# Designs tried in a protein design chat: VH-VL binders against Uncharacterized protein 5. Part 10

Target 1, 153 residues: Uncharacterized protein 5, of Haliotis asinina (Donkey's ear abalone) (Ass's ear abalone) (p86728)
Amino acid sequence: SNLQCKIAGGGELIPIRTPEYRAWVPLGEVGLNVSDSKVLIFAARSCFGAHILLQNNAEDFKNAVYEIVIGGMKNTRSGIRQCVGCKFDEWVKDKALNCRFFNYFWISWCGDEVWVGHGYRPPHNRILRYKYENQPVINAASVRSESDTYWAL
Short names: E, the ipSAE of ESMFold2; O, the ipSAE of OpenDDE; V2, 0.75 times the mean of E and O plus 0.25 times the DockQ between their complexes.

## First folded at step 18 (VH-VL; framework fv_ebrasodebart)

Design q3 (at its last look DockQ between E and O 0.46; V2 from the best seeds 0.00; counts 0 for: pae E 6.3 > 2)
Fold by OpenDDE, look of step 18:
Structure q3 (fold): chain C 153 residues (1-153), chain A 122 residues (1-122), chain B 108 residues (1-108)
Amino acid sequence: as target 1 above (153 residues)
Amino acid sequence: QIQLVQSGAEVKKPGASVKVSCKASGYTFTSYGIHWVRQAPGQGLEWMGWISAYNGNTNYAQKLQGRVTMTTDTSTSTAYMELRSLRSDDTAVYYCARDLYDFWTGYEFDYWGQGTLVTVSS
Amino acid sequence: QAVLTQPPSVSVSPGQTASITCSGDALPKQYAYWYQQKPGQSPVLVMYEDSERPSGIPERFSASNSGNTATLTISGTQAMDEADYYCQVWDTDSDHVVFGGGTKLTVL
């Protein structure tokens, strides 16, 4: 259960801004370490394209474990993929993001599945699921966006 | 209106260097990357490399490593591609293209320069 | 590095449907983009997989993917569609952009 796993974020809000460029912002650099957690809760104010990278190595942005895209395709889809720039393994049609207001989200990798949901209360409002063939080790996370995005983690 | 305007045609001797410019306008230069693609006469498109106008990071095609250098001047919104140790098979039209990176789908080139012919002959 | 293979040429009569294929092992995993190039002109982005057409591109252009093959389809082909067409992907393994060899579309 997601409730049995340690949660990163969702407490003290750490503000992060990602403008319209490709640079990843490692969460560790802003004081949020996910290495001992299995759930990440965050809020984002964004028009489209909020990306969360789950990494084994904090310095490796090419061989990420998973990338979660919220509000991709101009805020019409959200999905999970194992390769940056690759086709999505799972995706849904949704309008997850809001340009004006912060929306909350959660990502869980507690068990042998990755879950993504709306809101700040796992495991409620689940929108995406992907089952691992092998349980990955996630030691870091990073964010970037396709539009000017404000994060609160 | 978004435009990429490249420098004029060049004629070079083997062993020489050429530096092609690509002036961007109509958009925030530092928010996008610039790719360079060349096309030999009667041949297909060949990707040469990429430079980030934001942080200056570059990635070159393996076959051109050591011979190519891509740079940008943010003050003039201009990208440059220098190719050294020119040989006859470097004769081609060289294009700059704006990198519209869709994080969902990857790299795409939505705007292209008009091309610069570089002729290498003895 | 990924390789994209296109037929060197495709011929079609006006009004018929033209199909240009692009094959490669990267295509099940990577999105393919298509460019049109007319003689003496720069390439123009005409289609990309799983997205809307760029502004100014006619509805008769469509793109699809099945297995390791991407296909650009032009329905109701017109004389103005005669051009070279290139597929393109981003190879995430090599971190290089890769173009197909190009296909000359002739409208008879």
Scores: ipSAE 0.050, ipTM 0.719, lowest interface PAE 3.7, mean pLDDT 90
Fold by ESMFold2, look of step 18:
Structure q3 (fold): chain C 153 residues (1-153), chain A 122 residues (1-122), chain B 108 residues (1-108)
Amino acid sequence: as target 1 above (153 residues)
Amino acid sequence: QIQLVQSGAEVKKPGASVKVSCKASGYTFTSYGIHWVRQAPGQGLEWMGWISAYNGNTNYAQKLQGRVTMTTDTSTSTAYMELRSLRSDDTAVYYCARDLYDFWTGYEFDYWGQGTLVTVSS
Amino acid sequence: QAVLTQPPSVSVSPGQTASITCSGDALPKQYAYWYQQKPGQSPVLVMYEDSERPSGIPERFSASNSGNTATLTISGTQAMDEADYYCQVWDTDSDHVVFGGGTKLTVL
């Protein structure tokens, strides 16, 4: 339970807007490196469908990734899967996002599980957990969204 | 009630182009994608491509790349599919279908137009 | 590009169970969808997300997706079920839609 693993970032927050639901924005290209980290804390303002991809490298969309979807299915579900667009390994009912306000979220791949939660204080308010046998080393992250989304990372 | 109403049948010569319309009603047009699917006589369904009514982004089947153009007119809630350089094997019924898309499950076609027969003959 | 393979035809007697298979490498990782098309009509969605039934589709329709095979099952088959049936999947590598070749269900 004690998340003493390194949190990504630690500098100035990076504002990102994702208006298109198909284009990934590589976070390394905008200055956020996750290569030595095990936790990502961020905020998003969105109506629905905020997507975060944790990757072995920025070109890896299939083999060594975790995709986290916050507020999918028109802001009714959140989930974790091990490839872009495949069936979810775990999901919950979740009205996670707000069109008018930023909400905070966190993702942890510290230890042998992937956890997802609300707020800015992991491990509090965890909504998802899943254990993967073949856990990749995560060195990159990308974001995209189904609706117009503003991020602070 | 949600409806997709397509333009009428067309007869074309080889080498011509055809533009089929698909007028949507009963829902927010810009919130859903439109797919085009064709069916040659006695044959199965063949996916042709997709257009977002929100931003006009398209994705076309590889076989048709370079010959097809899909567009929308949001002021009339209408999608269009243009197929150029027609050949006799383009004779088919052309359908538009509404895309109940979510990144969660992929593409689901919940409403279909009535179909438009395009006949290509010399 | 994913490929979905269906038998060209299936015949069944009224009241018996029909099974229509759909095979493809995408099916372990992707949801399967099923469409019914009666002669001269547009396709109609009859099963979605592997095993879910839309409102208005009779309970005798069911479906599953296991391994490389999705199966549409119609129990208590009626003459009105005679139609062509298509499976469909999303190929996430190409971001394309793939249909199976279709299966003609005949009720004798």
Scores: ipSAE 0.053, ipTM 0.661, lowest interface PAE 6.3, mean pLDDT 87
ESMFold2 (binder alone), look of step 18: mean pLDDT 93; pTM 0.948

## First folded at step 20 (VH-VL; framework fv_ebrasodebart)

Design r2 (at its last look DockQ between E and O 0.43; V2 from the best seeds 0.00; counts 0 for: pae E 2.3 > 2)
Fold by ESMFold2, look of step 20:
Structure r2 (fold): chain C 153 residues (1-153), chain A 122 residues (1-122), chain B 108 residues (1-108)
Amino acid sequence: as target 1 above (153 residues)
Amino acid sequence: QIQLVQSGAEVKKPGASVKVSCKASGYTFTSYGISWVRQAPGQGLEWMGWISAWNGNTNYAQKLQGRVTMTTDTSTSTAYMELRSLRSDDTAVYYCARDLYDFWTGYEFDYWGQGTLVTVSS
Amino acid sequence: QAVLTQPPSVSVSPGQTASITCSGDALPKQYAYWYQQKPGQSPVLVMYEDSERPSGIPERFSASNSGNTATLTISGTQAMDEADYYCQVWDTDSDHVVFGGGTKLTVL
């Protein structure tokens, strides 16, 4: 029962913009280190297709542990997959993003599962869960988007 | 209801260029992409490239990089494919197809044009 | 550079089940798509996202994608199903579309 699920960041939120159809932005390169954390809470303003990659290694974008897509398929689905561009292992119908306003989201890799939810109060409003076959070591995260996206992390 | 109507057959000399048109109707043109696929006589399908009608981004097959240009005219709902420096082995039927490309599922060709025969003969 | 390998031909009697395979290393990680092309005609999408059937495609068409093999299955095969069939995948490493070489289905 003595589980510690540290939330990444904790200071001033880091603003990032990802133009549509762009390369990954490593969060470590903009000052957000997730290596000692199990939870990421963030906000995004986007029409669709916000992508978050959880990584063993900050330099590995092809063999990532998990890619989370919020508002994929033109803001109609959200999902978890085990590599960039792979078929989704878990997904739900979800209209999570808004072109005009920031919405909050959270991702947890605490324990033996990856969870994804809406809002800023994990584990409330969880929409996705995926149980690992082997517990991953997550040392880095990166973001990109299909549409012009403003992030606050 | 959804239709892709291509320009007519063409006969070209080696070294020339050809530009094939593909006029779309029955859907919102700017919401989808267009892929071009060719088929040489008695052969299979070969993807040539894709263009997004919503932002103009292109992705060309490496084999054709430098020889192909794809464009759209949103005012006429028309896509174009130009192939330059033609050779006899470019003789094929050229298809346009509506492309449901998405980062989730990849490329999907749900409606096809009738095809345009391009013959390259010396 | 992904490659999709299909048998050049498959023959079946009317009313029997036809299976057309498509093998490639990209298939465990990617959705497969299937197209039918009758002689002198444009291709038609007959299966998408591994196993989904477009509206208007007969229920006797089904598909699966397991391991490194995608399979198009036609049960109760009819003479009108005689055509060439192509599988297709997205090769995300090259960001290219790859087609299989095609399979001629003959119904005798």
Scores: ipSAE 0.472, ipTM 0.814, lowest interface PAE 2.3, mean pLDDT 91
Fold by OpenDDE, look of step 20:
Parts: structure tokens; sequence; C-alpha cells
Structure r2 (fold): chain C 153 residues (1-153), chain A 122 residues (1-122), chain B 108 residues (1-108)
């Protein structure tokens, strides 16, 4: 279960700001390593478009394992896709983000499934799931945003 | 209100270089990129590359690698495209377009300049 | 680099439905954008699959995708719709933007 997996984040808050640009901010560069974890808990204050990239290689943003988009399409959808710029494999109608307040989220990639949920308590409030054919190896994560976004990890 | 205004037509000799400008207005220049697309007479659209007005990163079409340089001047909200070693088959209308990277769907060009005719002839 | 194939031309009578196809191996994974270009004018973004239409684009324009084929559909085609139409994708493999060859839509 997701609860048996090591959690990254949820400890000391690491503030990150991503402007409304394409650039990825590797979490490793801000002191958060997810290589030994299978769950990421984070908070975001954003109007729309909070993106989390799960990577096999920290230097590879093209061949990422998964991209999670929270509050996409002007905060109307959240989804998971296997490559940046590709069609989403799974998505839901979701107004997940708030411009004024931090909302919490979690992502887990334990076993052969990726889960995304609202709040800071996996596996509760699950909103998305994608099942891998093979268990992915995730060694890094990065964030970017479509709007000025503040992260707390 | 969003507008891209390009420089005027150019006539060049083979081997020469051309630099086309594209002045953007009506939006935050540094929040987007600029793509360049050309169209030879009677032909289709050909993507040349894009540049980020934020960080200056560029991505050029493979066939133009080494021959094209895209730049931006954020102080004037102007993008430039220089094409060197011109040849006759470079004759085309060159368009700049606001490169909207839709984080959900990818790259799209939602606003275009009026085009700049570049004629390369002996 | 991805290749997008469009029919060179499509003809329809006024009031009929026009369908312009764009085929390519990238299309199952990539969104296709469509552009309209009238003679002597710059291309105009029409739409992409499941997108909100840009301002000024009639509701009779719609875009869909099935398999490796994207389709721009114009219902109730009008004379003013006569133009060249181009599909476009961002090929994530090559990191290149790719246009189709274009389709001339003639309204008879």
Amino acid sequence: as target 1 above (153 residues)
Amino acid sequence: QIQLVQSGAEVKKPGASVKVSCKASGYTFTSYGISWVRQAPGQGLEWMGWISAWNGNTNYAQKLQGRVTMTTDTSTSTAYMELRSLRSDDTAVYYCARDLYDFWTGYEFDYWGQGTLVTVSS
Amino acid sequence: QAVLTQPPSVSVSPGQTASITCSGDALPKQYAYWYQQKPGQSPVLVMYEDSERPSGIPERFSASNSGNTATLTISGTQAMDEADYYCQVWDTDSDHVVFGGGTKLTVL
C-alpha cells in the first residue's frame, strides 16, 4: 500500500516559486530528494497549472516517467501523462488549486500504480490513477507552473 | 490588441544574410516565446524554430542548424531571426508568431505577424 | 521527425460538411492544431482537439482525433471558408514543430 512507501516532503517546508514559464525546477536542487521515496506530499498556492514531473534521470526532462498536472486548463482539470506535451492518459474535472491559499496534494508511485490525491494524507481523497505495465524507476522530480506558483514541500 | 509587426521586405543576393525583426505588443513579451515559420511561394508552412523570450533558449529546425540565429530584445519586445548563407530556395514569406506553450496541449501559434517577404536572387 | 500528411485538396458545396484529415504516427499521442490561411494573409489559428475556439472562429469549425488521424470538420461550409488549412503538432521525440502539407479547401 501507499502507506508503506517512504514519503518525501511533509517535513521541513522548502519554499519554491515557479513563475508562469516553461522552466522546470528540479526538487533536488532545492534539497528535496525523492530517489528513495515513493510518495511525494506537497502544497501549492497557484491559480492554475501546477505541474510535477517524475523522472528517471534528473537531467532528463524529455523522457520523464510521468507528468502530473494539477489544476490544468485554468484550474478545471487534473491529469497524468507519460510524456511532456502528450495527450493525457488520465484526467478528471478538478478545481484543485487556489490562488490565495496553499492546498495540499500527494502523489504516490508505489508498486505498479501512480496515484494522485488531494490533501496531505495518502491514500485518501484520491483523484487520479494510472497503472503501469512495469514498475517505474523514479529518481527525481521537478515542478513548473502555468501561473505564478508557490510550492511548499 | 496583441500584435506582431514585422520588418519590411528584403531582397538579398545568394550568400548574404538577412535579419528580420518582429515587434510584439499587447502582452507580456517575456511570458511567451516566438516561433518563426516560413512559406515559399505556393508552398506550405515550414517551422524554422522558436526562442523563449524569458530565458533565451532556442530550438531550431534541423535543416537550418548552423544557418539560423534567433534572438530577442526584451527592452523593445522585439524578436529577431537571422538567416545566413542565403540561397534561392530561401525565398519565402517569413512569419513570426507568438509561441504559446500550452502546458496542457503543447506548442501553438495564436498570433502571427504580417509576414516578411525575403527574396534571394542573383 | 514526425510527418503529417494532408490531402492536397478538398471540395465541398456550400452548406455541406467539409472534412480535412491529417495523418501521422505522432497523432495518437500529440494534439493537433489547425490553421486557416487565406490568400495573401497570415495563418490564423483555428483550433485543436477539444479546445475552446479562438475569438472569431465560427462554431461550425470543430476538431477531433481518432487513431493516427486528426480531422478538422467544417459544418455548413460557406464560401468564406475557402482557404488553405494546415495541421500542426509538436513532435516530442524530435522536439520539433511539424506542419502538414496543407489542404486547399474549395467551396464549389
Scores: ipSAE 0.227, ipTM 0.772, lowest interface PAE 2.1, mean pLDDT 91
ESMFold2 (binder alone), look of step 20: mean pLDDT 94; pTM 0.960

Design r4 (at its last look DockQ between E and O 0.46; V2 from the best seeds 0.00; counts 0 for: pae O 2.4 > 2)
Fold by OpenDDE, look of step 20:
Structure r4 (fold): chain C 153 residues (1-153), chain A 122 residues (1-122), chain B 108 residues (1-108)
Amino acid sequence: as target 1 above (153 residues)
Amino acid sequence: QIQLVQSGAEVKKPGASVKVSCKASGYTFTSYGISWVRQAPGQGLEWMGWINAYNGNTNYAQKLQGRVTMTTDTSTSTAYMELRSLRSDDTAVYYCARDLYDFWTGYEFDYWGQGTLVTVSS
Amino acid sequence: QAVLTQPPSVSVSPGQTASITCSGDALPKQYAYWYQQKPGQSPVLVMYEDSERPSGIPERFSASNSGNTATLTISGTQAMDEADYYCQVWDTDSDHVVFGGGTKLTVL
């Protein structure tokens, strides 16, 4: 159960801003470590394109385990993919983001499944799921965005 | 309104260097990258590399490593591509293109310069 | 580095449907973009898969992908569609952009 997994985030708010460029911001560099967690809860104020990268190696952005895109394609879709720049393995029509307000989200990678949901209460309001063949090892996470985005983790 | 205007044709000797400019207008220069693509006479398109106009990071085609340098001047919204140690097979039309990194789909080139012919001959 | 293979040429009669293929091992995972180039002109982005067409691109142009093959389809081909067409991907493994060899579309 996702509720049995340790949660990263949801405590003291760590403000992060990602401008609309390609660079990733490692969460570890801002004091948020996900290595012992299996759930990430965060808030984002963004017009579109909030990206979360789940990494095996904090220094490896190329061979990431999963990338979660919330509010992609101008805030019309959300999806999960296994590599940056690759076709999405799963996606849904989703208007998840708000330019003016923070919306909450959660990602879990407990067991052999990755789940994404709206709100701050896993496992409720699930919108995406991807099942791994093998349980991934996630030691780091990073964020970037297609638009000027403010994060709270 | 978006436009990329490149410098004029160049004629160079083997061993020389060429620096092609690409002035961008109609958009926020630092919000995109610039890719360079060349095309030898009667041949296909060959990607040379790109530069991120925001942070200056570059990525060059492997075959051109050490011989190509891409730069930008944000104050003039101009990208530059320098190719050194020119040889005859570098003769081509060189294009700059706005490098649109679609976070969903990857890299695409949605606007192109008019091209710059670089002729390398003895 | 990924390789994209296109047929050197495709011929169609006016009004027929033209299909230009692009094959490569990267295509199951990555999106393919298509460019049109007419003689003496710069390439023009046409589209990728189910993308919105850029301004000025007719609706008769469409793109799809199946397996390791991307296909640009031009329905109701017109004389003005005669051009070279290139597919392109970003190879995430090599971090390089790769173009296909190009296909000359002739409208008979």
Scores: ipSAE 0.156, ipTM 0.755, lowest interface PAE 2.4, mean pLDDT 91
Fold by ESMFold2, look of step 20:
Structure r4 (fold): chain C 153 residues (1-153), chain A 122 residues (1-122), chain B 108 residues (1-108)
Amino acid sequence: as target 1 above (153 residues)
Amino acid sequence: QIQLVQSGAEVKKPGASVKVSCKASGYTFTSYGISWVRQAPGQGLEWMGWINAYNGNTNYAQKLQGRVTMTTDTSTSTAYMELRSLRSDDTAVYYCARDLYDFWTGYEFDYWGQGTLVTVSS
Amino acid sequence: QAVLTQPPSVSVSPGQTASITCSGDALPKQYAYWYQQKPGQSPVLVMYEDSERPSGIPERFSASNSGNTATLTISGTQAMDEADYYCQVWDTDSDHVVFGGGTKLTVL
């Protein structure tokens, strides 16, 4: 593993449920602080549409730095975009999610790129990368989902 | 064969309400949304709003907020649009359309009803 | 709310290429969609996701979205292509659908 940057968390995983098409859940509200970290490793059990927002300000959901969608388009695509709802800057075909079982993912904003992968050993199994125009300061993250989703963060 | 069949033409007075129906067939009704789009005589298309047939969530054009209600009846695969407090400038052809709305791509109208002329006159 | 601007009309001779533009500030960040409406008929989807063509739409229809402009192109234009054409975009700030004003294509 070639991970050089701090992973968020470090205690027992925090369970979260996001009901279908609900408001963003700021991870700080559930006790997960990402402001000193560069990597987020998590698991999700979901049929489709798991959304993670990387933010420079916990209260900014419109001008967020990056939105990562895992299992979008009914669990057929995953991608990175530079704002909520914009066209994706990078995406791949990806049947990432499972309705019955937790699958693991990681997101890294270490260095000058955002990376996304499967599993819990970054940088292994990377599926996406996107180089920023300006290196962001990520101080917060939030989650939501298109389908009823259980997270372990 | 995917088809949307709308109710017949209506003539209404100012201040009245109209309710247009849109019966869907040839697909799983609850897997898609329904958008409503109107077109005044000689003018372009104007989106009115959208309803999710699975959960009943709606999104109305701000211009019509408070005057429009969209509903569905899953047992008959039928969508309804009710426009209240009618004015003469609500005279238009009203279309329903199947909507492939997704958080990835946005709104997309792949099949349209035949249209319903609503005339508002004294 | 986003605004999409189209020319009111475009004229072309049969067999020539028609180009219908749609301009707006939302287009660099959003997918464009195109609808054809023949006189007295309902609209029909002719292009989606900027450049994709639905099954059943002739190959002479193509589209692009670059900068602030989406373009619908009809090559080898036929009399049956005479119609009004509307572009559409998602305004994600308001979560509204925006249509262009429409372009009347005349095939002379």
Scores: ipSAE 0.534, ipTM 0.841, lowest interface PAE 2.1, mean pLDDT 91
ESMFold2 (binder alone), look of step 20: mean pLDDT 94; pTM 0.956

Design r5 (at its last look DockQ between E and O 0.39; V2 from the best seeds 0.00; counts 0 for: pae O 2.5 > 2)
Fold by OpenDDE, look of step 20:
Structure r5 (fold): chain C 153 residues (1-153), chain A 122 residues (1-122), chain B 108 residues (1-108)
Amino acid sequence: as target 1 above (153 residues)
Amino acid sequence: QIQLVQSGAEVKKPGASVKVSCKASGYTFTSYDISWVRQAPGQGLEWMGWISAYNGNTNYAQKLQGRVTMTTDTSTSTAYMELRSLRSDDTAVYYCARDLYDFWTGYEFDYWGQGTLVTVSS
Amino acid sequence: QAVLTQPPSVSVSPGQTASITCSGDALPKQYAYWYQQKPGQSPVLVMYEDSERPSGIPERFSASNSGNTATLTISGTQAMDEADYYCQVWDTDSDHVVFGGGTKLTVL
């Protein structure tokens, strides 16, 4: 279960800012390693479009395992996809982000499922799920945003 | 208010080079990529490549590799496309377009320049 | 590199529904964008699948996708809709933008 998996984030707050351009910020470069974790907890202050990339290889953004978009389409949807720039495999109507305040989120990739939820308490407030055929190997994570976004990890 | 204004028509000889400019206004230049698309007379649209106005990274169409160079000048909010070793089949209207890379949906071109006719003839 | 195939031409009578198709193996995974181009003018973004219409685009324009085929639908086609229409995708495999061959829509 998600609660049995090691958690990255949710401890010392690591501030990250991603402007509204395409560049990814690898979490490893800011001191957060997710290679031995299966859950990521984070906070974001953003108007829209907070993106989290789960990667097998920290240097490979094209062949990423999953991309999670929170507050996409101008903060009206959240979703999961297996290909950056591709159609979403799962999505929900979601007004998840706030321009003025940090909202907390969690992502888990324990076992053969990826889960996304609101708040900082997995597995509560789950909003998205996608089941893999095989257990994904995630060694890194990166973030980017469609709007000026502040992250706390 | 968003506008892309391109340089004027060019007439070139085979083997020559052409450099087309595209001045952007009405938005934060460094926040968007610029794509170049050309259209030969009576033909369809052909993507040539894009450049990031933020970091200068480029991605060129395979068939144009080695002949095309895209650059930007952030101080003037201007994108440039240079095509070298021109030949007759390079005759086309060349467009710059703002890449609205919607992180959700990918590359789309929401604003286009007026086009620049480049004629290559002996 | 992905290939997008469009019919060279489509004809409709005024008031009829026009359907312009775009077929390609990339379309099940990639969003297709549509552009309208009138003679002597620059292309204009019409819309893409599951999107809001850009400013100035009539509600009679809609876009959908099924399998490997994207479709631009124009209901109640008007004379002013006569133009060339191009589909476009970003092929994530090749990291290239690809346009269809274009479809000339004639309003009879």
Scores: ipSAE 0.195, ipTM 0.771, lowest interface PAE 2.5, mean pLDDT 91
Fold by ESMFold2, look of step 20:
Order: sequence, then structure tokens, then C-alpha cells
Structure r5 (fold): chain C 153 residues (1-153), chain A 122 residues (1-122), chain B 108 residues (1-108)
Amino acid sequence: as target 1 above (153 residues)
Amino acid sequence: QIQLVQSGAEVKKPGASVKVSCKASGYTFTSYDISWVRQAPGQGLEWMGWISAYNGNTNYAQKLQGRVTMTTDTSTSTAYMELRSLRSDDTAVYYCARDLYDFWTGYEFDYWGQGTLVTVSS
Amino acid sequence: QAVLTQPPSVSVSPGQTASITCSGDALPKQYAYWYQQKPGQSPVLVMYEDSERPSGIPERFSASNSGNTATLTISGTQAMDEADYYCQVWDTDSDHVVFGGGTKLTVL
């Protein structure tokens, strides 16, 4: 089965490269608008540490955000947290990324939960789920990585 | 067998500079950051900053910004910390530490050098 | 910037349980780390990720992080445990490392 909410993009995938830096790349600035969407499907080729930030507004990196980390801890864990750098609210042991090949992932903020999964067919292969009480409206997203990462979004 | 061996004690006058070395062995030097931590006599630990042995990126404590430079030499597995415009309150033991940083957990210092006493006196 | 507050000193009798606290508003959201420093020596990591113990640290060392307080606990305290103890946290706003002021443990 599939999620019942709008998927971001809907056109050609947007290629992005993030070298090993701690700076965020706003997706709106590279042509991907998530403000009317509830699901993001993407691919990443990376050794470890692919980070996605869901934001209430494109300028907020602290207060009304969710950070999803795919392949953290040197590609051994993936998780969801409510602020950049804080403890994870939900995480799993998982080898999510591959240095040489693109793997697919999806993120959903449909309804009152944030879900994360492998593959390109949400909600199949869900690995993470977090329910929140006072859901911020998500209007923007940004990416960064711990290792040299190629994205298709 | 992981070791961090630092250069010897130094005595400096106010306004001078000091450069402390930290030679690493027993692990892959480029896989970890090096943090520098100092401790004034009778005082607690004060973090100074880190340097990535992988790419040379640095992050300095705000109070030391503009006075500190950290570098590495990957061919000798050695980190360096240079502190300029020394003042008497820079008198401290300076430690290097292997920085087991991760975006997940933050900073963890699992191995420390023996410390280098730097005395700044007029 | 985050601030970690520790009592300046704690005294215990040999064999008793020592409890060293570390208070700060970053602790609900960040892992706490603990270091032991004996006189004239370098610090040694004794607890990591709130409650995990490194290999080689005696099982009588334990730690927790709940609310705004992290606590290092030493059961069956021995004379060799007499040292300064520091807690440490990540200040993610500044991306800086913050240490507590340190606690001198005295075993009488």
C-alpha cells in the first residue's frame, strides 16, 4: 500500500552533490518545493551520514524542525529527532547507504506522524515512525551529509 | 596501543606565541579529529577547539577566535596548536585528545595526550 | 551557550556510594560524558553516552541522565577513586564542547 498524501517534486529528479560539510543545502534553492507536499522520495549514493531537515520555514534550522539521519554512526543507524543535534526520538540499527550505488528512501510527514523508509514505494519498508503532539507545518526541506554524497531528489 | 605524545613544557613572555605538537600513533590518524583542551592551575577543563585530520577543517572556541591556529601534518600523524599574543592567564596545561565526534552523539574524548605545561610570565 | 553546574566537592567514606551531579538545561536533549582526573594526570573517560561504560572502567562506576541532571555514581568507593570528575555535553547551537566546573571527590 501507498501513502494517501501528495509526493514532492513530481517532475524530473534533481541531482545534488553535498561534499563533506556541515552546511545545509536548502532544497528550495535548487528548485524543489515541498510546501504543498507531505512525502519526499529520493535516492542517495553515500558512504554514511545523509541528513534531511524538514522545516516550518526555509530560514529556521533550530526551532520547528525534524531532522532525519540516514546511515548515521558510520552507516549503522538511522533516526528521527526534533532538533538538529539533539538525541533521537526514534532510531534503528541499519546499514542504509552504499558508497558506490544509489539507494532509495522516502520520508512522510502525512497526518500526525513522521515516517521514514527504504525504497521508492511508501509506506513499504518503513524503518522509522515518530508521532508528535503539536505538529509544525512543514514548508521547506534542506540536506547535508557527513561524507561525499550524491542525491537525486 | 593508541598514544598521543605531546611536546615538552615551554616558558613564554606575554605577547609571544607557542606551538604545541601532538603525535598520534596506534590508529588511523585521518579517521578522527583532534581536540585541544587546556587547564589553568587549580581550574577546570576548557575546550579550545578541534581540527579534522581528514580535511583540515577547524572549529575554535569563541573566546580564542583570532588567537589560535590548529594544523595537522598527516605524513607524520601530528597535530599542532598555536596560541598567539599570550597573556598571563594563558598559563595552563594544554592537552590534545582524540575526538570521537559523531553527528549522532556529539563529542567524546577517549584518548588524551600527557599534557604540555605552558607558563606565561613577565 | 550551555552551562553545566557541578558541586565543587563531594566526600564519602570508603566502601560507601558516591554521587556526583551535573545540572544543565542541555541535558534532556544531549548525551552526557564523564571524565576522571587524578592529581597530576590527564583526564580519563569513565562514562559515555549518558550511561555506557568504556572497557577497562570498573563496574562500580555507573551514570544516568534524567531531566536536567546527569549523575555519576561510584559504588563501593575506594581510595583510588579520589579525583576530580568532569561532566561534558555538546552545545549544538555553537557546536562547542562544554565541561562542567568539576567535582573533587574525597574518600575519607
Scores: ipSAE 0.476, ipTM 0.821, lowest interface PAE 2.4, mean pLDDT 91
ESMFold2 (binder alone), look of step 20: mean pLDDT 94; pTM 0.958

